# Designs tried in a protein design chat: VH-VL binders against Cytochrome c-554 (cycF). Part 8

Target 1, 133 residues: Cytochrome c-554 (cycF), of Cereibacter sphaeroides (q3j2p2)
Amino acid sequence: QDARQIERMIEGRHGLMTLMAHELGKLGGMAKEETPYDAEVAGKAASNLSALASVISPELFPKGSAVGEAEDSEALPAIWEKPDDFAQKISGMEEAAAKMQAAAGTDLASLQGAMRDLGAACGSCHETYRQKD

## First folded at step 19 (VH-VL)

Design o4 (from j1 with light chain E55Q)
Fold by ESMFold2, fold request of step 21:
Structure o4 (fold): chain C 133 residues (1-133), chain A 124 residues (1-124), chain B 107 residues (1-107)
Amino acid sequence: as target 1 above (133 residues)
Amino acid sequence: QVQLVESGGGVVQPGRSLRLSCTASGFTFSRYTMHWVRQAPGKGLEWVAVIWYDGSKKYYAESVKGRFTISRDNSKNILFLQMDSLRLEDTAVYYCATGDYIWGTYRTYYFDYWGQGTLVTFSS
Amino acid sequence: DIQMTQSPSSVSASVGDRVTITCRASQGISSYLAWYQQKPGKAPKLLIYAASNLQTGVPSRFSGSGSGSDFTLTISSLQPEDFATYYCQQYYSFPLTFGGGTKVEHK
């Protein structure tokens, strides 16, 4: 049942990323001025994103769930080779999401700045710990 | 750790050319829009030029347009400023600066990261 | 081009004082305004983006306000490390432009 547990963790973290992408899509559309800025919508999306980011933890990345070890995984082995750095990247994403929560409902310029910082935090983690296409 | 290091400054004669370099490390250089900002000794800050992360767009301050060329080599993580037809008014410390992460292509042209600067001056 | 007028040019202050610095744009720039601190011989450091958002690691005694054309940077209780020159910068449109600076110096 170890294989079942690893499979469920991989499915769970994929679902988590999909929900985060959904909230980011709403914020991104407003930040790019593709949809009108709405402070209440932006604030709610940022709150949801912060809650989703807080669920990211090392427990979602059990040993044996890396790319090449488990089917459908995109997680690089570096996660387990550099555990302190991975934890720091997760903390950085949580901090950026919290800043988004504080800024998104203020005005468009604030949302855009928070989106820039969140994008950098996400990119920093993915470049080291996620398999690239 | 993000690091920007400028080089290539020095003492030159008016009318000559100089090439400044900015070497970047600790971040994915090819995803960041880059700027040059200068500061004459004892004076304020003046924006000089910008180049998009992929090199697709460049803009210049009017004071340097037609004389300076900004460029980048994303394979080597280097930003350049080619300075032609130099004038005494170009005397300054030149900084490379960034923070404009391009994901989303937003109006966020302010600078989290700055280099230490490189000084350009003139000889008589 | 958008001109940024910063006042005062200098402030003489003591530790513990409240310091306010203003920045005026020659046209409306919404909230596309950043504030920087620069110490002698060093590169500028970003304090505030989008008029009011504190950059990570900047002490909470710094705050920014304003929109449109008029902006204020406030230091609620000046500390010894806050003696420096402060610049505003608009990023509403190119060319990007800075204010002339405000030097906060020890009384």
Scores: ipSAE 0.663, ipTM 0.876, lowest interface PAE 1.2, mean pLDDT 89
Fold by ESMFold2, look of step 19:
Parts: sequence; structure tokens; C-alpha cells
Structure o4 (fold): chain C 133 residues (1-133), chain A 124 residues (1-124), chain B 107 residues (1-107)
Amino acid sequence: as target 1 above (133 residues)
Amino acid sequence: QVQLVESGGGVVQPGRSLRLSCTASGFTFSRYTMHWVRQAPGKGLEWVAVIWYDGSKKYYAESVKGRFTISRDNSKNILFLQMDSLRLEDTAVYYCATGDYIWGTYRTYYFDYWGQGTLVTFSS
Amino acid sequence: DIQMTQSPSSVSASVGDRVTITCRASQGISSYLAWYQQKPGKAPKLLIYAASNLQTGVPSRFSGSGSGSDFTLTISSLQPEDFATYYCQQYYSFPLTFGGGTKVEHK
């Protein structure tokens, strides 16, 4: 695996996570009632989040890109040790994002309910597959 | 796979104490707000108590306030209900229930996951 | 405390029937309402959250509607496995409260 290729994949997945955090921030702000609920903004943020979640794939996690193997990586070796579980966690995030996409534009209560499931999915994946502090 | 298993039910004399346990597996217990819900035989559901994921907040139904104490041990994945000064009207199947993940600090207090319940009854 | 009144207390129905269950809150609760199904000897199962959102894995013949204080659960075409007791639950404020239940029975 080329070191430049691995660096580009790490940069790419970092950018992907940053964009997801941006869309989650909009949804979270409304869910916490820190910003007014806006069905159109919520629907767009959820659509973007669903599209971003669908891009998470094994290609973004090439062998040699784990923490300790490549600079700036936070990806734990468990990704490559438990590929079926990692795939299940990705599928769970996609399902939760789709649930948010279906719910976010309906009303605040619907957005809050979908946010609960999305939080659980994101936490489940990061707990197992991302380096901690 | 998420699993909740209640234990500690049984036959008790009125005025005595009993402690129920709920053992959790298949999820990160310390990230979920936990509830007790009870159902008297042949009757409907009654919410009993809630404890936040970190134990920082607790709320009780008026019918049990001052007599019951909800608590949790996040290191062992166990939820507790200490039931003091038991009365005949406390006869019920007691369920532990959850679904509310920690960063869902929103109004989302409904229950995806339930145990199968433990029965508390009384001898006269 | 918010009282939840379910109607009817029971309904006798056949497979294929459309079944409608109502739930009224004693004050406005926006859309903070859930619906559960319970079969004898088992724990309740979540069907719907936020009044109208179907929980993952629940068949599409179940639907919920309403906001404010009046809510409806509809089973569009009753199946044999749908004979059960149904409960609404408000989660607008503590204490959390359930409706009295509606038993759906085979004719």
C-alpha cells in the first residue's frame, strides 16, 4: 500500500467525519432547542447526513492505515480484526441516518426521537473502532 | 443483542423491604437512562422511576416516592430498585426498561427495550 | 399529572378488519406519545414513537396520527398476531403515564 495513498484515505475519512459533524450540529441544535426548529433545514441536514453515511466504506480504511501505522490515524486495529462487526456498525449508522431523514422534517418530536437512535449508532461505532483520548 | 433480566421478586410481608435487580447486556449500560415500570396482575402499565445514565438525576411516581430508591452500578451493568415499606398495592410484575441514549437529552422517554419482568406479591 | 384516556377498552375484530384505537391526553402533549403492543405473559413492545413514527421492524399496517391531545393508532388489516393489548404513553412530562389499555380480541 503506498504511503501517499494511505494519507489521502485518512484525510478523506477525516473530512467525511467533519462534514457529518457539521450536519449533526444543525440537527442537534434544533433537538436541544438551542436553535428554532425548521423543517426545511432539518430535512436538508438529514439528507446530507444520510448521503455522507452511505460513503463510509472499507475503501476508506485500507490496511496500514491504523493508529500506530500511519500519521494522524485514529482508526483502531479492530476494524481489520472484526470486519463483519465493523460492517454491521456502518449499516446501523446508515439505518439511523435514514430514520432521521424520514423523521427530521415532520416535527421536533420526530427529530428528537431519530436523534436518540442516531446517537446510539454513532457512539456504538466510535467506542469500538476509534482511538480514545 | 440487547438483554435485560430482572430478579429479586417474590412473596413478601407488608411493611418489609425488597431489592430488585436488572442485569443488562448487549449494549453500553452506562450510556442509557434506565426506568422501572410495573403492572399489577390483570391491570395496565404504571411508570415507577427513572435514573439518568450517570445517576445524576432520579424521578419517582408519587405512589412510591419516599419508599422506593432507584440506583445503578455502572461497573457491573446492574440497575436496582430498593423497595421499602411495601404495601399490598405494590403487587405487580416489575419491568426494567430503556432506550434513551445519553446525548439524546431530549424529550424521548419511551422504551425500546424491556426485561421480561419479576413478580412481587404478598402473603397476608 | 397528565391523564391518558384510551378508548375503547376492548374491541372484538376479525382478521382483515381495520382497527382504530384512540388516546386522549388531559392536556396538550404536542407529539410526545408512544404506542405499545403487549401479549399475555410478555413485556410491551414499542410500535410508534412521536405519535406517527413507526419503530424499526414494526409492520407498515400499523400507523399513528394526531397531535396535541387526541391520538389514534390504526391497524389497517388485522393479522392473527395482532390480537393483543395496546397502550399509549405520554412522555411530555414526568411522571410518565400510560393509557388504560385496549384489548383487541378475536370475534
Scores: ipSAE 0.635, ipTM 0.858, lowest interface PAE 1.4, mean pLDDT 89
Fold by OpenDDE, fold request of step 21:
Structure o4 (fold): chain C 133 residues (1-133), chain A 124 residues (1-124), chain B 107 residues (1-107)
Amino acid sequence: as target 1 above (133 residues)
Amino acid sequence: QVQLVESGGGVVQPGRSLRLSCTASGFTFSRYTMHWVRQAPGKGLEWVAVIWYDGSKKYYAESVKGRFTISRDNSKNILFLQMDSLRLEDTAVYYCATGDYIWGTYRTYYFDYWGQGTLVTFSS
Amino acid sequence: DIQMTQSPSSVSASVGDRVTITCRASQGISSYLAWYQQKPGKAPKLLIYAASNLQTGVPSRFSGSGSGSDFTLTISSLQPEDFATYYCQQYYSFPLTFGGGTKVEHK
């Protein structure tokens, strides 16, 4: 891919993560009891998060979009060194998001429980494949 | 895949000390609270202790307070249980188990992964 | 401390049977209740969290219900691999406490 296409994918995945963080913020606020639990809001946020998570794919991470290769990239070269593991992490995120979708609108305890897997999925990928500050 | 392997169990005399270890792999150890849970032979499960992600918080069952110390080495992915002043009633299989992920501000104190356990018994 | 009373202590059942296990907390614990399965010589396995949520990989024949102080684990159709001991556990507050266990054995 050319430089322009690569930058579009970087922008795309950054935007995706930003939107995911927005929905996660709603869920996290309730999970931490910083905001009152609202089943409807939680359900909607979880639905949005699940939809967004489903958009994550290797297509958003083209070769040449690693740190040092492209501007504004936080993607570590390991992504392309371990494509199968990276794919598994994506699947794990989708599964965790689906679990949250099933649990968030039930009650606070359910939301909190699902947050464990969700956080773990996010962390697992970022710990390995995102540049640390 | 997540793996927890306990070690250090054995036969001891009352009043003695024993140190259990739990070696973790397959996950980011430092991002999880870790627990010890024990089970006396033919009996039910009893929660023993929990340690926070960075070791900053520890809680114990009343039955082991003042005698047991939970600790961890995140650089080595190892959980420890120092057991001092051991009593006959401490006879049990000791399991290490994972707790919640690093969100620790809400109640998720259940155990999704367990080791195979290590047995602590006493000599006659 | 919160005491968890599990009933029955044992149940004899056949493959295909519906099995119900009850757990009662000495005080309200909302939905902060987990269920575990343990087979002889093995570590417990998480089945249900937050009273009613099936853990990943657990067969759908397992279900949990209840809130407050009364909870139920149900196996809709018992399978050969389901003969085991089951435990409830509250995580509403420390110290964490388990029920006494229910042994599901072959009739």
Scores: ipSAE 0.859, ipTM 0.939, lowest interface PAE 0.4, mean pLDDT 95
Fold by OpenDDE, last read:
Structure o4 (fold): chain C 133 residues (1-133), chain A 124 residues (1-124), chain B 107 residues (1-107)
Amino acid sequence: as target 1 above (133 residues)
Amino acid sequence: QVQLVESGGGVVQPGRSLRLSCTASGFTFSRYTMHWVRQAPGKGLEWVAVIWYDGSKKYYAESVKGRFTISRDNSKNILFLQMDSLRLEDTAVYYCATGDYIWGTYRTYYFDYWGQGTLVTFSS
Amino acid sequence: DIQMTQSPSSVSASVGDRVTITCRASQGISSYLAWYQQKPGKAPKLLIYAASNLQTGVPSRFSGSGSGSDFTLTISSLQPEDFATYYCQQYYSFPLTFGGGTKVEHK
């Protein structure tokens, strides 16, 4: 895989995370009661988030796309040193997103509950495999 | 995988002190609120205390307020319960349990993971 | 404090039976209610959060319903491994409080 292909994957995964963050922002605003709870908006946001989460895969993280190896990368070498753990955390994220999809449109309490697993899944991956600021 | 292991329980005389510990592993400890919940033999569950992620907030059940102190060491992944002025009614298995994740500016005070518990009993 | 009242305190049932446990709060708690299962000598296990949402890994035969002050845990078809004590818990406000528990026993 050449340098241009690697850079495209980096851009792709960054774009994916940006879109996920956008949907998460809607859910988070309601969960924090900064915006009024709306079941339809919550349901749609959760559906979008779940769909986006399902796109996360090791294919977006090719070898050679680590910090120090490629431009604009925030991916730590540990991703490629522990591929099974990385895959498990991806699965965990997908599961958490699915849980949110099932709960977000029910009521505020349900949305808030599902946010626990979602936040934990995001944090688990980023704390281990993303470069710290 | 998440693991919580309580320790420090045993037989104690009324009026004495005891400190329980809960060692956490398999997750980012500092990102979770932590709770103590106890259960007297053959009885139901009773919430005891909660401590915030950074220890900035603590709440207690009225039955233990002024006698028990919850604390944590995030550098060692350990939760503590200092129990002073112990009473016979404090006889129970004490569980540590995880609370909400650090996004918890919203109401999610239920318990996903529990330890095996540690027993506190009394002798005359 | 919010008091949680469970009923019944015990129920005898057979495998395959439909089991219903109720929990009543002394005041409105919206949907901020959790259900737990506890087996002898073991720590409680979370079954339901926010009154009606199944925790990950919990069989679909478990379901929760209700809002406000009255809540219900239902086991649609009781299995051998379901004989245990069940607790409701409100987390609407501190102090957090549990129901008295319901023991599901073999008939």
Scores: ipSAE 0.858, ipTM 0.939, lowest interface PAE 0.4, mean pLDDT 95
Fold by ESMFold2, look of step 20:
Structure o4 (fold): chain C 133 residues (1-133), chain A 124 residues (1-124), chain B 107 residues (1-107)
Amino acid sequence: as target 1 above (133 residues)
Amino acid sequence: QVQLVESGGGVVQPGRSLRLSCTASGFTFSRYTMHWVRQAPGKGLEWVAVIWYDGSKKYYAESVKGRFTISRDNSKNILFLQMDSLRLEDTAVYYCATGDYIWGTYRTYYFDYWGQGTLVTFSS
Amino acid sequence: DIQMTQSPSSVSASVGDRVTITCRASQGISSYLAWYQQKPGKAPKLLIYAASNLQTGVPSRFSGSGSGSDFTLTISSLQPEDFATYYCQQYYSFPLTFGGGTKVEHK
C-alpha cells in the first residue's frame, strides 16, 4: 500500500508535468514565432499553466519516490535534503506562471518577457531537483 | 540571490589598455547572455557590448567596435571586457548587466540585474 | 541604429504630482521597450518591460503605455523615493539604445 501510493504519486506528477509541457509548448511556439501569436490561445494556455503550477506541492514527492528508490522517478534526493529550498522553487514557479497569465494575452513582446522569466524559474528548479539527461 | 561585481577600473593614460572583469554568482551563469553598459559621469546610459551564454555571438556599439573585446569564462563565472586603444570618450562607470535566461531565444534584451559598476578615468 | 528621443530632459515636481515622461523611437519597435529608474550612485533598476508590463516588486503607481514608436511612463502620484532619473531602452534590435534620460527633481 505504501509502494502503491508512491507509484500513484509518481504517475500523478508525471501527468502534471506532461500537461504543463503541453501548455508551455503553445506559449513557446508563439514566443519563438513558430506559430502565429493569438491572444486568446495564449491567454487560455497561460491560465491553464497557472492552474497546473498551483497543484505542484511536496505531497506529490513522498519519501521513497526518488531516483533509484522508485520505478520511473526522476526526482533527486536533494528534494528531501533541502525542503525549504524546494518549496521556494515551487513558489517561484507559481509566481512565474501568474506573471505569464497576466502578460500572455497582451501582445507577443509581453508573452516573450514572461516566457523568459518562466524559463528561468523552471530551469532553476529542474537543475537542482530533477535528474539531468 | 543574484550578484554581479565589476572590477579592474582605474586611472589610465589614453591609448593604453585595460581589462574589466565581472564576477557572477547566485544564478547559472552559463545560461545567461551578458552585457556591458557604461555611463559617463553626469551623462546617460550607453550599451557597449553583448556576449551570448556560450560565447558564440558578440555584438558591439559602433563607438567601441574594433577596440573592445567582450569574452567570458563559464567555468569561473567571469565576464570580461578587454579595452584597447582607450580614448578620453571612454571615461565612464562600466556595469555588467543581465536578465536574458534562455540564451537570447526571444527579443528580451533588457536588464533585471546590474552590478554596481567600476570607474574608468584618465590622468591628465 | 534606432535613436530614442526622451522628453522632457528634466521636470520639477512635488510629492503627489502626476508625472509623465515620453520616449519616441526613430522607427517602429513594436512593444520592445523597457523603462529604468536610476538614483545617484546606484545602478539602474528595471521598472517596466515590453512597454506596459510592471516588473515584480515595482509599485503600482508606475505604469507604461505605447506601441510602435511613441511610449509613455507615468507616475500617478509622485512619492519622495521617486525623485530619480528615468531611462527608456529599446531592445528591438542591436545595438541596444537608451533615451537621454529624464531627471525628476524635487521642487
Scores: ipSAE 0.663, ipTM 0.871, lowest interface PAE 1.3, mean pLDDT 89

